# Ledger of designs, part 5: VHH binders against J-type co-chaperone jac1, mitochondrial (jac1)

Target 1, 176 residues: J-type co-chaperone jac1, mitochondrial (jac1), of Schizosaccharomyces pombe (q9utl6)
Amino acid sequence: FHSSSCQSEAKNFYKQFEGDISDPPPKGPFDIDLGALKSSYLRKMKTLHPDVAQGKDAALAQRDSAELSKAYNTLKAPLTRAEYILQLQGINPVSEDISNSDPEFLMEIMDVHENISASRDSPEKLLQLSQENQGRKVQEINEIRKAMESSNWDSALLYVNRLRYWNTIDKILHDL
Short names: E, the ipSAE of ESMFold2; O, the ipSAE of OpenDDE; V2, 0.75 times the mean of E and O plus 0.25 times the DockQ between their complexes.

## First folded at step 1 (VHH)

Design u11 (framework vhh_7uia_1)
Fold by ESMFold2-Fast, scan of step 1:
Structure u11 (fold): chain B 176 residues (1-176), chain A 124 residues (1-124)
Amino acid sequence: as target 1 above (176 residues)
Amino acid sequence: QLQLVETGGGLVKPGGSLRLSCVVSGFPFSNYAMAWVRQAPGKELEWVSSISASGGSTYYEDSVKGRFTISTDNAKNTLYLQMSSLKPEDTAVYYCARDSPLWFGELSYGMDVWGQGTQVTVSS
């Protein structure tokens, strides 16, 4: 509900790139033109960061630079973008442990961990598991897009939490 | 205290070569990914190339692949851009920049420290 038309509405992350990217769901698409986002960020950051003004102007430039970086970093990645969109809808993206409400998903996670453990000595098998995990992430992102664009926020929250688990698997595979 | 000092720009004919240098001071250079970003007259900033921390991986905009080479000399705290087969379309102010990654080893393309820029003009 942070996207309401309040007269004192704080500038949200999408507003910082207004004119270069679309509005968030349900008004706009989930996907962002990442090239347009990056170009807008670089242009705006160059203007703010090398500011050598002293006193209050320097402090404002540093604050604006930090907020712009936070906005860019949040919107450029599907997981953090989805979490932010949920927050705009007044939804806490951190739900209770998903495994407590979905035993089948917990079993899927456990099976993936066992497969990784069984493949630790095989670079070829680890690469295959990494590719399979990328497929799972793409599938969750597709479901998040569909849910958010149709204002199905319960489903969006579910798929966002599933994507977070697959990101953790990516990190485990990368650290091996 | 943080400074990026760029040199090596100038006027060159199409098909020519230039080497840009960026001397970095005030931070541990080898701990950060570094980038070259350019701005052509009347255009927006365009990312050109990045090099990962310690120089292990390099990345290029499609239009410069095979023509430009990014490299570092950690002992001299210097970032380089070797440009060959230059085209009129490469005419721009070239900026050295530090990348502020979101994750370890990731390129964020979110630059947080910039040089003053060096002009490269490619004309016949």
Scores: ipSAE 0.000, ipTM 0.221, lowest interface PAE 13.3, mean pLDDT 79

Design u12 (framework vhh_7uia_1)
Fold by ESMFold2-Fast, scan of step 1:
Structure u12 (fold): chain B 176 residues (1-176), chain A 120 residues (1-120)
Amino acid sequence: as target 1 above (176 residues)
Amino acid sequence: QLQLVETGGGLVKPGGSLRLSCVVSGFTFSNAWMAWVRQAPGKELEWVSSISTSGGTTYYEDSVKGRFTISTDNAKNTLYLQMSSLKPEDTAVYYCAREGSYYDHPFDYWGQGTQVTVSS
């Protein structure tokens, strides 16, 4: 039987790459060496891939490969990594209440949406908006790093929710 | 600014070979991971191969292992993909890419792509 604690421990993505990447905050850094992460993932995937697995363990190898892929995909991107770290701390990374606590930030998001709508027919302006959005994402990531490495989980949750909005803008710009 | 330009694509028959090249300008390979990623018509992006420019360590997707070889010429800022024993299922647009650090995507710079078509 699985308790919540046992299930949580069984799903620890950092443990799957132990020895190749650092522990998560607050014990380790927020940043991950992405080359080391990719290298570790590919080495581990090679032994777990269904084509390599034989006999009655083939189905378990496929399941383990899927879980390893989930861990890799979660940790490789700053937003999903940060959301996972919050989950490890017992914090729900999605908080709709936080978006209502920052009217200035919501107005900035609305202004960005309006600027995108106004620029739909201008590749030059869309490129500029995309570059500006990358700058905003970098700023949020820097704040997440500072908050998590100092165990300031309330601030980390705030900046993770801000980063999520900028990721949504990134998607909109990509789909145009 | 940084630009990645792929060349070497084309039409080839099953069992044939092609060499793709990606020339990077505005960036010198230094402790970076470079990759080849492909997209078949109407399909998702599929990672093909990666190489560490500093260490020469290489990794391949299982379906291309033994048929494709990834390499670099750091003095020429060039990434290569030697493709042999090509199959119809290798038909795709091939992109060279640099692995990202602080982007939501695993790759932060992409080339424009080069079309590889494998048909009889």
Scores: ipSAE 0.000, ipTM 0.130, lowest interface PAE 13.0, mean pLDDT 77

Design y01 (framework vhh_7yz9_2; at its last look DockQ between E and O 0.52; V2 from the best seeds 0.00; counts 0 for: pae E 5.9 > 2)
Fold by ESMFold2, look of step 2:
Structure y01 (fold): chain B 176 residues (1-176), chain A 118 residues (1-118)
Amino acid sequence: as target 1 above (176 residues)
Amino acid sequence: QWQLVESGGGLVQAGGSLRLSCTASGFTFSSNAMGWYRQTAGNEREWVAFITSGGSTTYADSVKGRFTISRDNAKNTVYLQMNSLKPEDTAVYYCARHPRFYGSLGYWGQGTPVTVSS
């Protein structure tokens, strides 16, 4: 008889876009129609923007627009979306350094860092490393999708942790 | 296609030493991390050691301080120096390119048997 979401309506980022995007796993898919999400965000933000509100409604609009922006930015990116879904399931998405638990993954990460360092003077090699890293991110996202849509939360957490490492490598490559 | 050939296995007394070699044919050897694994009959393969393309190494706890992995990129060869051998080190030893995460297949050699007698 009890709904798992009966008391969380005010905090649920998916509810901010109700009618425009699907429910999260396990009820709905992991993927979101990003066009629909962006269109919903822009439409709702236009009515809430502090510049168009007045009086006490201006303070409420500022608070509501900040909440909407947080929800949008969380759901639009696969990593933060997956971390949020884990939180909805009562799972801490920031748990352990996976490299300490998986020596093969640790070695792959170390090898990628060494290749980046060796390639700092070659824009062509850096571009290739960035493309390879994008492939790693896509693979982890595919595994996250599979795990969440089959309610395999331990696997989902594993692949979320792996994706976080590859996102960090992306930031390193972009900062060069 | 990668081809890996392990060699250097054999029979040795406990406390002895062996050096295994793994020669690769392929143009990308110097840019790939390499590893050694071992397997006894009826058991899963056990990771033993890794070496990155830049020479950084890691080892399984069961072999730390006794085994040393190294590489010679000019010869496309990875080595495993095994010292202070114990009967429980008896296994078939395999080298491999580190498995790529995005669905690329890691390749194994045919293995080289090592027997450590008391």
Scores: ipSAE 0.078, ipTM 0.510, lowest interface PAE 5.9, mean pLDDT 82
Fold by ESMFold2-Fast, scan of step 1:
Structure y01 (fold): chain B 176 residues (1-176), chain A 118 residues (1-118)
Amino acid sequence: as target 1 above (176 residues)
Amino acid sequence: QWQLVESGGGLVQAGGSLRLSCTASGFTFSSNAMGWYRQTAGNEREWVAFITSGGSTTYADSVKGRFTISRDNAKNTVYLQMNSLKPEDTAVYYCARHPRFYGSLGYWGQGTPVTVSS
């Protein structure tokens, strides 16, 4: 048997865009053609949207369009895509104790928060911190890609949890 | 390029105290987090304590309540005050610069040996 195929859900989000996007790792690449994904989503939504369903089918169209939107929104972003791929492998994507598993990473998070606080009155320093954080996100995505495409699920889980923290930092910086 | 020079280790009896120092050069010390690690022969290095650029501290469970990490940015120095020392604390102690990305930067220096007797 094939471990990846056996671990895939019957109503897999990737199957909703079958023919327009590749299979999930390790069978296919982590990256998705976002243009193809969006085009597929919009095309399918035109036929499923409740406003075009008449009478008898309106409730089913609403359910189907909600499911399609969830699939699209999940796959279009690297973090939620990676979390979904881990779920397909039977892995809970959320680590409960980051400090015990990765104390150096916890220290890095604390240091970043303090640098942001110290830089609140400096647009130039905040821009530098934002650029550094984009670099961290890119690095984590590269490591997730490598791990998932080689079926290294323990490493993938580690990097997914790191990416989640960097997304939180991104939001903090944008809200300043 | 940077340098970290550890000092202050030595022989001490159980229940005693030691203060380790690590002087940094070649980078902007005040903007970097610093840490202490230790290693016994044949074992992996273990984290002991971290201090962020802003002064927040974190400790390994094995040393919490006994060790205190601090920094003096004017002197480019990080310290580890070790109280109530136990024979299990015997190790070579290493000072580390915070890695910007974990795994891309190593810690630096020859370390300073600490031996706790009896």
Scores: ipSAE 0.147, ipTM 0.540, lowest interface PAE 4.0, mean pLDDT 82
Fold by OpenDDE, look of step 2:
Structure y01 (fold): chain B 176 residues (1-176), chain A 118 residues (1-118)
Amino acid sequence: as target 1 above (176 residues)
Amino acid sequence: QWQLVESGGGLVQAGGSLRLSCTASGFTFSSNAMGWYRQTAGNEREWVAFITSGGSTTYADSVKGRFTISRDNAKNTVYLQMNSLKPEDTAVYYCARHPRFYGSLGYWGQGTPVTVSS
C-alpha cells in the first residue's frame, strides 16, 4: 500500500538510483555500471507495479513507474545520459547551428555523406562505413567522458552534438 | 599505425609562395578527409583548410583566396599551396587525417615550420 503521501517529487534521475550507481560528473564517473543500474531499476519497479496498487495508489504507482522508466532509459545510453548531465548543469544539449560553431565537424559530415553516396551499391563498403562510424561514436564518448569528468562543459557540449549526429549516420547506413 | 609526414616549410618573404606536402600511411587515404592546421608559440592550433575524400574544400577566412588545398590519392598526399604569404601566416603547419581527431588522438605529423619575413 503506497501511502498517498509518497508523492514522488520529480527527482534527479541519478537520485532515483541512489546507492546503486555513482553520482554524475564531475563528482562521479561518466560511465555507469549498467548491470547495477538495471538491477536497481528492476528491484524498484517491482515495488511500483500498478497491479499491486489500488485506487489512488495505483495512479501514483503508475506515475512513479513511468518516471523510473524514463530515468532508466535516459541513463542507460551514453548520448541521452550525456545530454541529461548537461541539463543538470543548466546547459541546453542541442546546438542549433553546427555550421557556425563547428566547421571542422561540418567538413567531416560532408565527407561521410560523400562516402555513403559512393558506397550505396556495395554492401561490403557500407559495412566498412558502419564500422568506421562505430569508431567515431566510441571516440566521441571518450571525449565526453574526459570533458565531463574535468568539468569542461563547453567541450562536452561539442562532443555530445557530434555523437548525436553519428547516431543519425547509423540510421542512414542501416536503412540502406 | 597511422603516420603523417609534413614537408615544404621554410623561410619566405612577404608576398612569396610555398607549397606544403603531407604524405599519409596506415589508413585508407582515398576515403578520408584531410586537413591543414597551424600553430604559433603560445597559441592554440587553428584549422586552415580541409578537403573531403570527394574533393570538396573549405578554408579559414584568413587564408581564403590565397591558399589552395588539394590531394593526390595515388600518392597518398595532401597539399597546401600558399600564395601571397603574410607575416601573420608564420606558424608550424600540421597535417591531420581527420579534422575531428585533431587535438584528441594526435593523428597529425610533426609539423613543418613556415616563416614569412616582412
Scores: ipSAE 0.029, ipTM 0.428, lowest interface PAE 3.4, mean pLDDT 85
ESMFold2 (binder alone), look of step 2: mean pLDDT 79; pTM 0.800

Design y02 (framework vhh_7yz9_2)
Fold by ESMFold2-Fast, scan of step 1:
Structure y02 (fold): chain B 176 residues (1-176), chain A 119 residues (1-119)
Amino acid sequence: as target 1 above (176 residues)
Amino acid sequence: QWQLVESGGGLVQAGGSLRLSCTASGSIFSSYAMGWYRQTAGNEREWVAFIYSGGSTTYADSVKGRFTISRDNAKNTVYLQMNSLKPEDTAVYYCAAGLRYFDWPLDYWGQGTPVTVSS
């Protein structure tokens, strides 16, 4: 199922939690109340869950449960939320050309990879690198918030692609 | 859980300086990233500066070059040295343990310390 098809069919993930969370940017804030989101998700899943195991509606209930889970998982995480918001604006969130538009950022990524490799045998240094990476993710999220809430979609796309790199670093550090 | 106590706020003229302090109760302060945030009435809390366990720092563009964050692990204290203050820096300043991230729980926010910069 393609995000653009989902958008075109008005199967908006924010609409699935309407009344419990705010509208997406630029109408509403980038930030979501994650407690409210989780509570809404669990309440709605309870409504769908009993139908999964019974009757002629089992297939429809299974589909609805899968769609609700995808909406929740997409919106609860800042990167996938931002990617989805770009999709709602008709923008492909994936960019392979970041190195051509931001060579300094590419050099920073390479330096981070080198620092991780140099620090593999030092739990103290790896902890510091993990904390620094969390800080970078927060900085990108703040820029995404600012850009999206002001409808600066070119900037939003740039910062979303930066955040994706930092999420990759986060996974590398977690797996060490 | 952890208690964060902020101090050092007050009234200051534009171009002046203030030093904020935040002391944490707890035994694992040295392994935490510490940060400063600020909030103006009607607006969400804005990140100002972070300092990581190893002492490396990062700053919001609005304060870079004017503010300096530092820590003293022996005292479980994080500091924010604010120089060349502007009226736009007027806010309540909050200390936080860890990072405010969509999926990062905060141990505790301090009560906040107000800073008023007169034009």
Scores: ipSAE 0.000, ipTM 0.214, lowest interface PAE 15.0, mean pLDDT 78

Design y03 (framework vhh_7yz9_2)
Fold by ESMFold2-Fast, scan of step 1:
Structure y03 (fold): chain B 176 residues (1-176), chain A 119 residues (1-119)
Amino acid sequence: as target 1 above (176 residues)
Amino acid sequence: QWQLVESGGGLVQAGGSLRLSCTASGFTVSSNYMGWYRQTAGNEREWVAFISSGGDTTYADSVKGRFTISRDNAKNTVYLQMNSLKPEDTAVYYCAREYYDEGGYFDYWGQGTPVTVSS
């Protein structure tokens, strides 16, 4: 119990910010107060300085900093937060079956890729596509919130996989 | 549209210095929370330095005293001055704008600039 409990609890990212942010769904909301999360992260990072963190050597401070940064980076973004919440429920956040069974969604993704290719020489059209993609991401996030807060994990898994595709589109638009 | 353009990376000997630049377009750096992160192959991106809209700075323990984050509002550019470089500072360095709206939190990253520190 001792070593296994310590190892599993070390990976509970919400506990690292306990008192500053709410519990994950279904006990708490999907949304996080990002200002509070950031303030907590920066405050905790300062406590890992050798002059302040008495008894910690440089290697341990670096390890703790990396662990805290992983927790912060995971929770601050809706996709990685949602993936982590699914993992806390014992659910693999990647679903090839759902992706393969959604031909209409895959067609929408393909249409977006074609529109981006057709708009490479037009900053105005690329901006419009970026704005439309933000709208799609917001829609998926709203569905994730509803699903997770009602413990509808099958729906949550579906919408998390959809959000992942829209994040890929953001990266493509950024790389242009 | 907005963009972040990074420059200044390269190969440098241990003990040397580099200054990374991150020029923003489409938004004002003085109105945003800006940061530098770094990533080595197989590892998560880790925080290096932050500068707030108010100008307050914060540094990771591993770089404190050696690195300095600053900005030039006239050039709309954020800098990372890296002094006394060590082989363990070898990484790809990313400039980031932290963005939030009602739909959630969105990280916007630059393409990254590689820094290799030889021993």
Scores: ipSAE 0.000, ipTM 0.213, lowest interface PAE 12.2, mean pLDDT 78

Design y04 (framework vhh_7yz9_2; at its last look DockQ between E and O 0.07; V2 from the best seeds 0.00; counts 0 for: pae E 8.4 > 2, unsure alone 64.3 < 65, SAP .737 > .668, placed apart)
Fold by ESMFold2, look of step 2:
Structure y04 (fold): chain B 176 residues (1-176), chain A 119 residues (1-119)
Amino acid sequence: as target 1 above (176 residues)
Amino acid sequence: QWQLVESGGGLVQAGGSLRLSCTASGRTFSSYAMGWYRQTAGNEREWVAFITSGGSTTYADSVKGRFTISRDNAKNTVYLQMNSLKPEDTAVYYCAKVGFYLRGPFDYWGQGTPVTVSS
């Protein structure tokens, strides 16, 4: 049957690292000390490894380590961190088509795709495009930080959507 | 720094046609998407059309099928052919460079060219 709601509490990824990293927005900053996050993750994984589980059976330790890994991988990257924070606010981070709200941004995205296609045979041009894309990502992350720390969730969703497009371009550039 | 100069506006009767031009003084015009916006008195600017560096186009629903955006990269010029004009198309039309990164502290907009469609 049912004994508690501990499963819901364990799925709050920030609580997995309580005491080692800041609370999420709006209570804390968007940025995370990635060194502290990694150190906390590695330390906690040592106590949960299936071969050295303490007081738990191996199957439960495996489940807990998988949950911790999911929390770490989600929080360490700005896009997945921001998407998770929106989910904590009850907002679906992946449902809106930006082309209906910001056609100017969509055309910018299409220009970048065209430039990548034209540059496929030039490692030097592809490196330049990758560097330019990193600048775009930084700008979107700055806007996400501002929006979340001011509890402007509509703006946060907008800039998370924009960052997702630039991350897709990053993946395209890295996979060439 | 980019400078944009719109021209070709004027007075036209409903159902008529008008062609707007926007000439850019900037390096690498051919590398950027260009767009048209319009503004009526007391309102925010409204997007009208965009054209990518590669020539792909998109339009606002209010002008689709009546307006055509095009570009001539040799002349650093983008055009807006406006057919079947309606009184609600009356506005000041602005050309803009579409881009993520701002260049300098100034807007990437021209001064605008007024279009008046008489009923």
Scores: ipSAE 0.012, ipTM 0.317, lowest interface PAE 8.4, mean pLDDT 81
Fold by OpenDDE, look of step 2:
Structure y04 (fold): chain B 176 residues (1-176), chain A 119 residues (1-119)
Amino acid sequence: as target 1 above (176 residues)
Amino acid sequence: QWQLVESGGGLVQAGGSLRLSCTASGRTFSSYAMGWYRQTAGNEREWVAFITSGGSTTYADSVKGRFTISRDNAKNTVYLQMNSLKPEDTAVYYCAKVGFYLRGPFDYWGQGTPVTVSS
């Protein structure tokens, strides 16, 4: 149950699930108990459902429900969670021009694209590439975890950008 | 929109040196990372080196310590100094403009310049 005043205030996504999940880095771990998060979300959503509120309250409940859903969807995935954590630190996590900031990563990306191109006609090779890419993602997530938990935000940003690109590679591979 | 023109390739003996040049027609040359890749007769392509707009460089393991990439923004030119050349370095070398990560790794490249290293 939310008061009208509370409904009008923008809340930190972590605060929306306060008591059910840990604080964000560096106070808490990067990893979240996704089960706890989901349970919290469902419990709160039940109270915010438009069928529970009437009239003016229904409209507010719908708004809050949408916000809660956004919070949940942001926090449940490692990339979007990491991006949000960076935002909490005042860092813009989204940059399309990372070519000048991570030259080492460029070489790796070029190699991956060449491999994908060379493997387009081989489902077996594409599967292998997909598995390799999953490994890369896991590695980046681990690095994000370490960086954020130690308040190394520059490193965190770097790895977040890498993770974002690997996700793009996943899409490419799956579309072939 | 962008044109890249490579030059400096040729025949050289093992242990020799070559300097490749790439001139770009783009007005925003200084804002972009540039790189070199090479393609062998077997159609194997590999990236060789990159240089950011800020001058940071990275190299493939196969050329580290032997090749040096540099740029002159006033001339819209990127260079590849190749020392201690090996027969394995024989390839057509291409200059490339690096694009945005999320949109692709590169968007322009040249016609290439052939490098042949004899044993």
Scores: ipSAE 0.138, ipTM 0.557, lowest interface PAE 3.1, mean pLDDT 86
Fold by ESMFold2-Fast, scan of step 1:
Structure y04 (fold): chain B 176 residues (1-176), chain A 119 residues (1-119)
Amino acid sequence: as target 1 above (176 residues)
Amino acid sequence: QWQLVESGGGLVQAGGSLRLSCTASGRTFSSYAMGWYRQTAGNEREWVAFITSGGSTTYADSVKGRFTISRDNAKNTVYLQMNSLKPEDTAVYYCAKVGFYLRGPFDYWGQGTPVTVSS
């Protein structure tokens, strides 16, 4: 059925918030109610705070809170959420064959890098590039949602890898 | 709003040359990556060549060494120089922005410019 012993033995991030958020695709929606997720996370963290969890040793309480934080941080962001959902399906979310499958996409990435370099001394142009990049991310998220909710895992993998590139562009723009 | 107009196609014998032009109308804060695509009867459009705003180029394997893409940003024009033409290059040629977010709707694809290469 499922052939990864490490994944089947580990706590599922969605199960840590069971009852507060929906199941992952294809059973549930890709989108998460971020308010419900944050409320669940904060409530559970209060229970795991070292001062409150005196029945466990400090190292165990720290490990539990670290794992809860990892689950929250993974699920709250569309890219890391999508990567995690692919892992639950037994799929490596990183593809090294992108260049052979989509030359148009690679040229768009190259063009964006060139425009950023050309616009480094213009805050107004950098803002426009940032806004444009947000549009690209929204589009990839919409395609990921559609693919995952219909169990089109090959398509989901493609769009997740595209979203990762746009996330890298966001980081570059935030650092400028 | 963005409009593209292709020109330069025609009839040519195998081994001949043609230069296609694509002129853009509209306004933007930056140049976009542009591409040439072609469509044969009954088939989907396939890409031929791409050029970035900074002038980096890439080509489909079928045209490498024969076709050259270039641009003149002052004229809002992208060119495709086609050398050593083959009958299999017969198609309607289109230009477009590269990439999903940078694409206009299909309405921004012009009428295309037809190229017929005789044996």
Scores: ipSAE 0.399, ipTM 0.726, lowest interface PAE 1.8, mean pLDDT 82
ESMFold2 (binder alone), look of step 2: mean pLDDT 78; pTM 0.794

Design y05 (framework vhh_7yz9_2)
Fold by ESMFold2-Fast, scan of step 1:
Structure y05 (fold): chain B 176 residues (1-176), chain A 121 residues (1-121)
Amino acid sequence: as target 1 above (176 residues)
Amino acid sequence: QWQLVESGGGLVQAGGSLRLSCTASGFTFSDYAMGWYRQTAGNEREWVAFIDSGGSTTYADSVKGRFTISRDNAKNTVYLQMNSLKPEDTAVYYCAADYSGYEWGDEYDYWGQGTPVTVSS
């Protein structure tokens, strides 16, 4: 049992940055100080990096470095951070039994895709659509924050799935 | 406007080598950590290798000892040297740039278009 506890502690992404960032919701805030996170990541990476670890402990340094990079990349972005927090609560963030059945939301997604297609030849309109999409992401993130900090996990799961759609729109716009 | 352009992918026999390149423009390359990711059809992108702004490198266990990531800040280019290739390495390889100042956005600041790598036995 003790070895299981040590293994769990080593795999927890928030524990990788203990002392530099707060605990996850509901104990701590959803938001992370990204400057503190990056500084902690770079400092710890320098220490754990394979080039620094010589001899027989190099394999452990590789493993720890890989886990640290995964933790950093996961916590840096609000979508993947929220998905990870759901996983810590034992919730599958991409459950196939959970579909966005909100017809108004689905129509909004379709309208956004249509507007992007119609605006391909207009850099000004594409910039406007990008800014509007950032606004939608902020709204979903605010709802995720409220839900998670209040332990309303059903609501959190709903808003995480909504944010994922807006993140896909963001990536489409970036690829244009 | 920012851009990441990947090159060097192709078809190679098992045990062979390939060198992938990714050239950046439109941002201050030296301020960004750079990574390589790969994706097979129907699966999520998995990270392969990472090099921070200071030059420190990290590798996924599946590629450690076979792949080497490096960067040339004068050329705004990040490289992935792939040795002892296996059929399991077959994927589309993506270059990504990562900046700590980005708060409410994508998983990564910038992505390349992807370059396919096919390893035959």
Scores: ipSAE 0.013, ipTM 0.151, lowest interface PAE 8.6, mean pLDDT 78

